# VH-VL binders against Probable molybdopterin adenylyltransferase (moaB), part 23

Target 1, 163 residues: Probable molybdopterin adenylyltransferase (moaB), of Methanocaldococcus jannaschii (q57631)
Amino acid sequence: MHKRIKNIKYAVVTVSDSRYNDLIKGKEVDDKSGKLLKKELNAKVYTIIPDNKNMIKGIVEHIVEFFDVDCIVFTGGTGIAERDVTVEALKEIIEKELDGFKIIFQKLSYEEVGFSAMLSRAMAGIYKGKIIYALPGSVNACRTALKIIKEETGHILGHLREG
Short names: E, the ipSAE of ESMFold2; O, the ipSAE of OpenDDE; V2, 0.75 times the mean of E and O plus 0.25 times the DockQ between their complexes.

## First folded at step 12 (VH-VL; framework fv_recibokibart)

Design m3 (from m1 with light chain S94R; at its last look DockQ between E and O 0.82; V2 from the best seeds 0.73)
Fold by ESMFold2, look of step 12:
Structure m3 (fold): chain C 163 residues (1-163), chain A 122 residues (1-122), chain B 108 residues (1-108)
Amino acid sequence: as target 1 above (163 residues)
Amino acid sequence: QVQLVQSGAEVKKPGASVKVSCKASGYTFTYYYMEWAKQAPGQGLEWIGEINPDSGDTRYNQKFQGRVTMTRDTSISTAYMELSRLRSDDTAVYYCARYLDYGDYEGWFDPWGQGTLVTVSS
Amino acid sequence: QIVLTQSPGTLSLSPGERATLSCRASQSVRSYYLHWYQQKPGQAPRLWIYGASSRATGIPDRFSGSGSGTDFTLTISRLEPEDFATYYCQQYGRSPLTFGQGTKLEIK
């Protein structure tokens, strides 16, 4: 029997070259999706990194090593362009992919926008007992994903902590 | 259908203020940023700023900072843009528009309100 | 800020002709953040193409968008009478968001 974990601790990571560049230059950063996720998940960690595989993998290792979080949520860099590397980077490190998340996300996206759901990609996976979500950079896609994340993350963590 | 309906045309004197309303229908008002743009007669479009209807947080184009205030009333799904210390070059049509994004595509406007003509003359 | 320069300013063509409208950005813009609008006199702008190349709902397939980096194009393969209007490009990639100055497509 698996208990649903409550009081889930989240990290939010925005992946965006342009937002990272604004941040480093001390400019105002317009991170609508990252701020939505931070608020809705009451994130303990919130940061912005560039579209770079090594930085994506590095921030996962850093968060896992040094922060008390159960779940990491990425937003941005999930498209099909060459510079979109979030899904690809995470696939190089995750231990198990949660295909059910992708399927449910696409179903909800289809119900909301029809065939335009092709514009949305998402992925979830397991790494060192944590769940990692990768979401598109749009507010709308993050709002769709939050329906799933808020409902099922505690259940998934309960399964991971068997024994 | 998704619609944005703006308040009617206004004539103002220099130094006055104007408050334009934008009533939303057909969608969840608090889920989408509301954007505002200016179009002077015979000219193109210029972004003024935006409001998050859920939080009330605003972000303004630096050109309008200090003279523009955006607010909303979520109970009637209405956004407001107030422009103060009006000058003759503030004569323009002012539009509200809903911010949209999906997937990795971000930052287009659909729909737009019908526009509000503000004329500033002495 | 990113300046979007549209060319030509005015394009005079006849129905049945091909139209090519250019939008050039002062800095590179991801195609995900580049959008096009149509505006007719006395009307609000209407979304036409988003993400450089995706047609909005109900937009005829004679309209196509393309481009990347600093150079973006809106093409109308065969002009219909209802296509004569002003077209604006818009970017979201850097704050503040900006519009091009417009290309007026008018009947010759």
Scores: ipSAE 0.708, ipTM 0.890, lowest interface PAE 1.5, mean pLDDT 92
Fold by OpenDDE, look of step 12:
Structure m3 (fold): chain C 163 residues (1-163), chain A 122 residues (1-122), chain B 108 residues (1-108)
Amino acid sequence: as target 1 above (163 residues)
Amino acid sequence: QVQLVQSGAEVKKPGASVKVSCKASGYTFTYYYMEWAKQAPGQGLEWIGEINPDSGDTRYNQKFQGRVTMTRDTSISTAYMELSRLRSDDTAVYYCARYLDYGDYEGWFDPWGQGTLVTVSS
Amino acid sequence: QIVLTQSPGTLSLSPGERATLSCRASQSVRSYYLHWYQQKPGQAPRLWIYGASSRATGIPDRFSGSGSGTDFTLTISRLEPEDFATYYCQQYGRSPLTFGQGTKLEIK
């Protein structure tokens, strides 16, 4: 059996045009989901970026290069609107997708909100030995995802390091 | 099943303080932000602020900042909104409401408390 | 802050007629963050439409929401007597959270 990695180091990235705008204007940022994730994961890195594919991919590279983290958790930009590009951006760089995550997450979401669960998306994958999650922007969605992340991330990392 | 029950009507003098309570039931109190809104007689709704019942962190509308204090007692699933230095234009119905979101949809209130009338008069 | 302007202020119609309520934002708001409430005299507001176009649980299909950017609309295809109330739009796209001033739908 693979060893579960403990003391996982997380980065949290909120993807939101509105929150980013507030940030650059020096206003107090109302980022409930990002703050929840930061707290619950005791994230070493926390930042907000706009709904931009290049920014999303860029921040991944930046975090991978300059920060010692094992996992990057994105929240926001997973809907079906034109500006929702988080999933598409990450799919361009992810080396191996963890298909099980979105399936499990969607099931749990369906149990909570029914068919409306189709209106948002989630995904997980591996990039350069790091685990990347993309979550919806709602606090409730993040709370649901945290159940999976907290339970299984260490296990996944164990496999990555032994493989 | 989900319900917010607020305290009764208040009559206050200018300069006094009022503390309105909002008792939640039917859901996990600490999982949802509690919002507060003001509605002056015959007027629309105005956001006052919110509290995270888990952490106690608050966010206030700048218009009320310095006069409003939001707290909670998790043991009884109750949120409180205190408004100090009351003036006549504070006369209004005050509502608590549960903050909801899911997926990428954010920021609506459901349900609302029944409202608390606060009258400020000399 | 984002100012939401609703029009008209008062709308007088009869049962069976079509009602169109407008909510205009001072700056662009994503549909995910635009919501509608119904309020009757002496009662608390009640969620009616969330995310610009999604009916809350139990809301009849004669109600519909639409719009994007700065212009949003609540439509009642055929008014019922119980539909006469004040309707408020609300945004959470930017802090602070703001409401429209409301449209009072009254019976002619």
Scores: ipSAE 0.682, ipTM 0.905, lowest interface PAE 0.8, mean pLDDT 95
ESMFold2 (binder alone), look of step 12: mean pLDDT 93; pTM 0.946

Design m4 (from m1 with light chain S31R; at its last look DockQ between E and O 0.91; V2 from the best seeds 0.75)
Fold by ESMFold2, look of step 12:
Structure m4 (fold): chain C 163 residues (1-163), chain A 122 residues (1-122), chain B 108 residues (1-108)
Amino acid sequence: as target 1 above (163 residues)
Amino acid sequence: QVQLVQSGAEVKKPGASVKVSCKASGYTFTYYYMEWAKQAPGQGLEWIGEINPDSGDTRYNQKFQGRVTMTRDTSISTAYMELSRLRSDDTAVYYCARYLDYGDYEGWFDPWGQGTLVTVSS
Amino acid sequence: QIVLTQSPGTLSLSPGERATLSCRASQSVRRYYLHWYQQKPGQAPRLWIYGASSRATGIPDRFSGSGSGTDFTLTISRLEPEDFATYYCQQYGSSPLTFGQGTKLEIK
C-alpha cells in the first residue's frame, strides 16, 4: 500500500557539546531548535548528546531498540567544522539515503538566504524501517525542514511498509 | 523593514516596578525569540533574559531571577519586560532585540530597539 | 558562565590606521556562537559580525573577524571617521549568554 501513514511517532535528538555539558552539570539548557522540533512533531523522545560519532550511532540503536518511533530527527553538528560529525556518523549506518530531501532543503534555504545556504548541510535516510533526518542547529533551518518533514514523512513511511 | 519600538523613559522610586514595552513590526513576531539587555550608564551590556513569543516561555539571567517577568501580546506584536523591587543600580538603558540564527550559526541580535532609559532615584 | 575579556579597553588611533580589537573567552567558544556589535553614544548596538567572521548586511569589507577557541579578533584595515565607536563581542555558546566589556575606539 502507498497510503500516507498518519500519527507519526518522532524522536528528536539535539547534537551539541555545549548543550550536553550544560545538561550534565545540572544547568538550565537552552535548546531552541530541539524544543521547536519536539513541540512541532509532538516528539515521544527528546534528548541531547555531544558531538561524538559513537554517541550519535549509539543513540540511534538505543531508540530503535527501546522506543516505538517511526522517525528520528537530529538537529546540530551538520556544519563543515571538525567537530561537526552528525552527517558523517549517520552515513556510516544509513541503509538508503533520501537525496531528494537534501535537494529540496537546499532549494528552500537558497530562497531564504541565497548563496550562503551552500554551507548548510541536511540529509535524510532509511535505517531498519525508520526515517532519520539530520538538520542544522538553528531554529531557522529547523523551520525550513519542518515544511518538508510534515508534508512527506507519512508518504515515505507508506512506501517503506509496502510489502 | 524590521523595527522594534520601545516605550518611553521612566523615572521610578526604589522599591517600585517598571514595565517596558517593545513593539515589533516588519516580520512574523512569533517566529523569533525576543531578547532583553541592560546597559548601566557608561557601562557594557548585560543579558537579562528572553521570551518565546509563540509559547510565552521565558529564560532569565540568574542575576535578575525573581525580579524580572517577561510577557507578550501576540495580537499587537508586543513584548514586555517588567522589573520589580527597583534599586538605584537598576538605573540603565534597557533594550529589546530580536534573536536571529541561520544554518549552524546561532544567537546574535538584530535589530535592537532604540532603548528605554529607566532612572531609579530616591 | 563564560567571561569575555576585551582588550584594549580604549584604543586611540587616527583615521587611516589599522585597528585590532581582541576578545578572549574564559572557555572555548565555537565560532558559530561568537558575534560582534558596534555602538555609538546615545544609540542602540548594531550587529556588525556574526559567527566570528561573517559581516552583517551593509558592513564595509574593511571590517574582518577571525579567531577560534578562546581568542577572537575584530580588525579594521583602514579606519574611517565613522568607525570610532565602542565594539562588543558576545557569545551564545553557554548559558547565560554574555557580552565582553567593550573596546572604545576613539580618535587620537
Scores: ipSAE 0.742, ipTM 0.902, lowest interface PAE 1.3, mean pLDDT 93
Fold by OpenDDE, look of step 12:
Structure m4 (fold): chain C 163 residues (1-163), chain A 122 residues (1-122), chain B 108 residues (1-108)
Amino acid sequence: as target 1 above (163 residues)
Amino acid sequence: QVQLVQSGAEVKKPGASVKVSCKASGYTFTYYYMEWAKQAPGQGLEWIGEINPDSGDTRYNQKFQGRVTMTRDTSISTAYMELSRLRSDDTAVYYCARYLDYGDYEGWFDPWGQGTLVTVSS
Amino acid sequence: QIVLTQSPGTLSLSPGERATLSCRASQSVRRYYLHWYQQKPGQAPRLWIYGASSRATGIPDRFSGSGSGTDFTLTISRLEPEDFATYYCQQYGSSPLTFGQGTKLEIK
């Protein structure tokens, strides 16, 4: 059996044009989902970026290069609108997708909101030995995802380090 | 089944304080932000602020900042809004409301409390 | 802050007619953050449309929401007597949260 890694180090990235605009204007930023994730994961890194594929990919590279984290959790930009590009951006760089995550997450979401669960997406994958999650922007969605993340991330990391 | 029940009407003098309560039932109180709104007679709705019932963290509309205090008692699933240094233009119906979101949809209120009329008069 | 301007202020129509309510934002609001409420005299507001175009639970299909950017619309295809009320739009795309001033839909 693979050892579960404890003391996981997280980075949290909120993807939101509106929140980013508030940020650059010096306004108080109401990022409920990002703040929830930051707190619940005791994230070492927390930042907000706009809905931009290059920015999303860039921040991953930046965090991987300059910060000692095991997992990067994105929230926001997972809908079906044109500006929702978080999933598409991450798919361009992820080396191995963890298909099970989106399946489990979608099931849990369906149990909560029914067919409306189709309106948002989630995914997980591996990049350069790091685990990356993409979550919807809602607090409720993040809370649901946290159940999976907190329980299984250490297990996944154990496999990565032994493999 | 989800319900917000607010305290009764209040009549206050200028300069006084008022504390409105909002008791939640039918859901996990600490899982949802509680919002507060003001509606002056014959006027529209105005956001006052919100509280995270789990952490107690608050965020206020700058218009009310310095005069409004939001608190909660998790043991009885009740949120409180206190408004101090009352003036005539504070006369209004005050509502509590549950904050909701899912997926990437964010920031609507459902349900609302029945409202609390606060009258400020000399 | 984002100012939401609703028009018209008052709309007088008869049952069976089509109603079109406008909500214009001072700056772009993502549709995920634009919502509508119905309020009748002496009652609290009630969620009606969320995410610009999604009907809340129990809301009849004669109601529809549309729009993007700065222009949003609530449409009632055929007015019923119970539809006469005040409707408010609300945004959460930027702090602080703001409401429109409301459109009162009254019976002619």
Scores: ipSAE 0.642, ipTM 0.896, lowest interface PAE 0.8, mean pLDDT 95
ESMFold2 (binder alone), look of step 12: mean pLDDT 94; pTM 0.953

Design m5 (from m1 with light chain Y33W; at its last look DockQ between E and O 0.84; V2 from the best seeds 0.63)
Fold by ESMFold2, look of step 12:
Structure m5 (fold): chain C 163 residues (1-163), chain A 122 residues (1-122), chain B 108 residues (1-108)
Amino acid sequence: as target 1 above (163 residues)
Amino acid sequence: QVQLVQSGAEVKKPGASVKVSCKASGYTFTYYYMEWAKQAPGQGLEWIGEINPDSGDTRYNQKFQGRVTMTRDTSISTAYMELSRLRSDDTAVYYCARYLDYGDYEGWFDPWGQGTLVTVSS
Amino acid sequence: QIVLTQSPGTLSLSPGERATLSCRASQSVRSYWLHWYQQKPGQAPRLWIYGASSRATGIPDRFSGSGSGTDFTLTISRLEPEDFATYYCQQYGSSPLTFGQGTKLEIK
């Protein structure tokens, strides 16, 4: 009923004040989750930005305008602390939220860490025909999310393009 | 049970090298960075570096850059740390430890190996 | 690099007393990346508190961690004989990761 897209082009964006600061100072950057996502998704775009709502929204617009990618994956800034603004920033621009992603992610996280999964605010949404995922900053959380992303992103893109 | 078992104590001369092994069991070896730390007698802990067992990529504390090499053998779930050009202040217990994170929390070590005493003496 | 300064260096107390161990960072560290370990002589360190305030598996509720920014504490509400050990804080907020020099909690 719909085609599954198989050659998905990804951008990966790490959201972290400390890693961004290391990057602009020319230091070695320790971005374990970003490197995992870049490798596992064969990302065409990889960048690090600070925990700032305008930077998050701006990088989405920039990637959509100037890069040929189907999907943007954020890691970091999804907690409940004041500096954690990734989910809030993306909710200001997404056109449709994919609630199923959050539910499945929480279920898989619960199986791994129990009730602590409540602290995770992973999400996914649609913006200008692209899929945007927001993931916690840990390698462990990104591995959990990759199970879902690798399985379903092609299906979702197929629906977007045939609707 | 998740555990890390290190090789036994070593006595070395100044200028030699030592290679400490750390065998992992009870978890997926390639999913977790392996960390190494030094504890000189009567002193605190100092981070040496880490290896990604999946890729083999390493990152070292600048203090040890040029003298430390970390490797692994995924077929036997074992990480190695080699320290060269040994000197007396390298006398210490060396620990391996598994890097852990989850959710938004990052960068603690659990479990630790039992430690390997390296003594550098003439 | 971030320097973690623990105080006091040695804390001499009796069982039943309250202990407060301080860890001060040379620059701000998010609580997500500040951790505590217990170490007894001849043993490896053990994870005690992660993320400034979360107890590791099996750690008694008499241990509590708190703090943010540059000032973090580990509190033991009522000391038990087995609590006398050295405690280290550790940060992951900036590379290289570093440990504090330790606080030795010893029986008076």
Scores: ipSAE 0.738, ipTM 0.894, lowest interface PAE 1.3, mean pLDDT 92
Fold by OpenDDE, look of step 12:
Structure m5 (fold): chain C 163 residues (1-163), chain A 122 residues (1-122), chain B 108 residues (1-108)
Amino acid sequence: as target 1 above (163 residues)
Amino acid sequence: QVQLVQSGAEVKKPGASVKVSCKASGYTFTYYYMEWAKQAPGQGLEWIGEINPDSGDTRYNQKFQGRVTMTRDTSISTAYMELSRLRSDDTAVYYCARYLDYGDYEGWFDPWGQGTLVTVSS
Amino acid sequence: QIVLTQSPGTLSLSPGERATLSCRASQSVRSYWLHWYQQKPGQAPRLWIYGASSRATGIPDRFSGSGSGTDFTLTISRLEPEDFATYYCQQYGSSPLTFGQGTKLEIK
């Protein structure tokens, strides 16, 4: 039986043009979902980036290289608009996708909002031994995802480390 | 059933303070931001601010900043909005409302409290 | 801040007619962030449409929301007597949160 990893170290990244613009202008940033994730996961790293594929991939590399984290959680940019590129960006670098996550998440979302759940996407995958999650930008979606993340991330990491 | 019940109507003099309460039921109080809005007689809606009932963190409309204080008592699932240095143009119905979002949809109010009329008159 | 301008200010129609309410934003707002409320005299606002085009629970299908960018519309295909009220649009795309000034739909 694989060992469940405790004391997981998280990074949280909010993907939002609007929040990023507020940030660079020195305005108070209304990042409810990012702040929730930061708090609930006691994240070691927290940052906001715009809806840009290169920046999304770049921040993953940056965090992997310079920070000791086990998991990176993205929130935002998972809709179906042109600027929603979080999922597409991460799919370009993810080595193994955890299909089960989006399936379970989507089911839970459907129970909450019905067919509209199709308009919000989520995903999880492995990259360089790290777990990466992509969540919608809503607080409620993040809260739902946190149930899965908190329960299963340690188990997944155990599998990763044992090979 | 999710419900927000606000305190009763208030009559205040200019310069005084008023504190409106909003008691929540039917949901986990600390899981949702509580929003406050102002509606002057015959006028539209204006956002006052919000509070995170879990952390107590607040965000105010700059128009009200310095005069508004939002607090909460988690033990009784009640949010409070206090407005100080009242003036005649503060006469309005004040509403509390639960903040909601789903997926990538963000930032609507549901449900609303029944409203609290605050009258400021000499 | 983002200013939402609703038009017309007052709309006088009869039951059975089609109503079209406009909400124009001073800058682009994502559809995910634009919502509509209905308010009747002496009552609190009630969520009607969220995300520009999604009906809230219990809202009749004669109501529909559409639009993108800076132009959003609430349409009532066939007015019922209970539909006469004031409708407000609201955005959360940028702080501060803002409402339109409202469109009063009154019976002719």
Scores: ipSAE 0.391, ipTM 0.828, lowest interface PAE 1.2, mean pLDDT 94
ESMFold2 (binder alone), look of step 12: mean pLDDT 94; pTM 0.949

Design m6 (from m1 with light chain G93S; at its last look DockQ between E and O 0.89; V2 from the best seeds 0.76)
Fold by OpenDDE, look of step 12:
Structure m6 (fold): chain C 163 residues (1-163), chain A 122 residues (1-122), chain B 108 residues (1-108)
Amino acid sequence: as target 1 above (163 residues)
Amino acid sequence: QVQLVQSGAEVKKPGASVKVSCKASGYTFTYYYMEWAKQAPGQGLEWIGEINPDSGDTRYNQKFQGRVTMTRDTSISTAYMELSRLRSDDTAVYYCARYLDYGDYEGWFDPWGQGTLVTVSS
Amino acid sequence: QIVLTQSPGTLSLSPGERATLSCRASQSVRSYYLHWYQQKPGQAPRLWIYGASSRATGIPDRFSGSGSGTDFTLTISRLEPEDFATYYCQQYSSSPLTFGQGTKLEIK
């Protein structure tokens, strides 16, 4: 049986044009989902970026290179609008997708909000031995996802490290 | 059923303070931000601020900053808004409301409390 | 802050007519963050449309929301007597959260 990893180190990245704009203007940033994730995961890294594919991919590389984290959790930019590019960006770099995550997440979301669950997306995958999650921007969605993340991330990491 | 029930009408003198309560039921109180809004007579809605009932963290409209204090008692699922140094233009109906979001949609209020009339007069 | 300007201030119409309410933002607002409320005299506001175009639960299909960028619209295809109220738009695209000044839809 694979060892479940404890003391997981997380990075949290909020993807939001609106919140990023507030940030660069020196305004108080109301990032409820990002702050929730940061707190609940005791994240070592927390940052906000705009809805940009290159920046999303770039921040993954940056975090992987310069920070000692086991998991990167994105929130925001998972809708169906043109500016929603988080999932598409991550799919370009993810080495192995964890299909089970989006399936389970979507099921739970459907139980909460019904067919409207189709309006947002989520995904998980592996990149350079790290686990990456992409979550919707809502606090409720993040709370739902946290149930899965907190329970299973250590198990997944155990598998990754044992080869 | 999700419901927000606010305290009764208040009449205050200028310079006094008022504390309005908002009791939540039908949902997990600590899972949702509580918002507060002001509506002067015959006027529109104005955002006052919000509180995270779990952490107690608050965020206020700068217009009210320094005079408004939002608190909560999780044991009774009740949020409070206190406004100090009252003046005539503080006369208004004050509403509490639950903050909602899902997916990537964010930032609407549902439901609202029934409102609390605060009258400031000499 | 983002200023939402609603027009007209007052709209006088008769039952059966079409109503068009405008909400204009001082800067671009993503549709995900633009919402509408209905308020009747002596009552609290009630969520009506969220995300610019999604009807809240129980809202009749004669109501519709549209728009993007800086221009948003609430349309009532055929007015019913119970539709006469004040309607407010609200944004949360940028801090602080702001409301429009409201459009009062009154019976002619």
Scores: ipSAE 0.678, ipTM 0.905, lowest interface PAE 0.8, mean pLDDT 95
Fold by ESMFold2, look of step 12:
Structure m6 (fold): chain C 163 residues (1-163), chain A 122 residues (1-122), chain B 108 residues (1-108)
Amino acid sequence: as target 1 above (163 residues)
Amino acid sequence: QVQLVQSGAEVKKPGASVKVSCKASGYTFTYYYMEWAKQAPGQGLEWIGEINPDSGDTRYNQKFQGRVTMTRDTSISTAYMELSRLRSDDTAVYYCARYLDYGDYEGWFDPWGQGTLVTVSS
Amino acid sequence: QIVLTQSPGTLSLSPGERATLSCRASQSVRSYYLHWYQQKPGQAPRLWIYGASSRATGIPDRFSGSGSGTDFTLTISRLEPEDFATYYCQQYSSSPLTFGQGTKLEIK
């Protein structure tokens, strides 16, 4: 009988060279997926970083060390292009991958768009007792993932914290 | 079944305001940003701005700031664009369009409303 | 802002010919954010290609999109009478989002 954690504290990280460039130049930043996740998860932490492996790994370490969050949600950089390195970066640090998340995400995506769902590389994993999700950069993909995240994150955390 | 139906053509005098409506059907209105674009006679397309129907938050092209206001009424799935202090170069067809994205691909418009001709003349 | 320059401005061809329409961006644009529309007189634009190369639902396979960085192309392998229209590219890479000025495909 596992206790479900109900007051989950989230960090949201948008991975995008273009949005990051706008941000550092003081331009208006249009981050639709990041804003959706921040609002729907009531995120305590929200930031934008470039498509860079060291920045992705570094922000995970920074958040884990300095912020009181249970879960980090990435959006962007999960495609198959050369600049898409979010999944690759996270695989270098994840202790356990939650393959079930990817499978369920793909099933929900398939029901919505059919075979086009094949290009998604959404993932989830465990790092230092925290859950890390990596999602595609679209609002559509984030809405699909939110169904899973909102339902199951507390249950997963309950399992992780059982002594 | 997904449709955007706009209000009818308008003729206005310089200095007046116009408010164009865009009624959505066939999808969850609050899940998708609504975009607005201008097309002057014989010219290309120009982005005016957008509204998040859920929050009401807006973002405008700097060219139109100070003259454009976008609103919505979620109870009737309708977005509105009001353009004030009209001048002759505001004569154009104004379109609403639904923002779409999928997977890693972002930022196209589908569908578009049928367009609303606004004519500004003395 | 990112300027999209389409060439040629007008392209006069006959049915059965191959058409090549160019869209050049003033700075690099990921293909994820580059889209094409078709517009006929008196009608709203219609989504044609999204993500530089993916055809929208119902778009014939004689249309193909390609390109990356600053150079993008829309190709029609064999023109049909219904293909004569104006085509616009559009970017979502940086605010404000912008359209190219259009290429008008007209019958010769």
Scores: ipSAE 0.766, ipTM 0.909, lowest interface PAE 1.2, mean pLDDT 93
ESMFold2 (binder alone), look of step 12: mean pLDDT 93; pTM 0.947

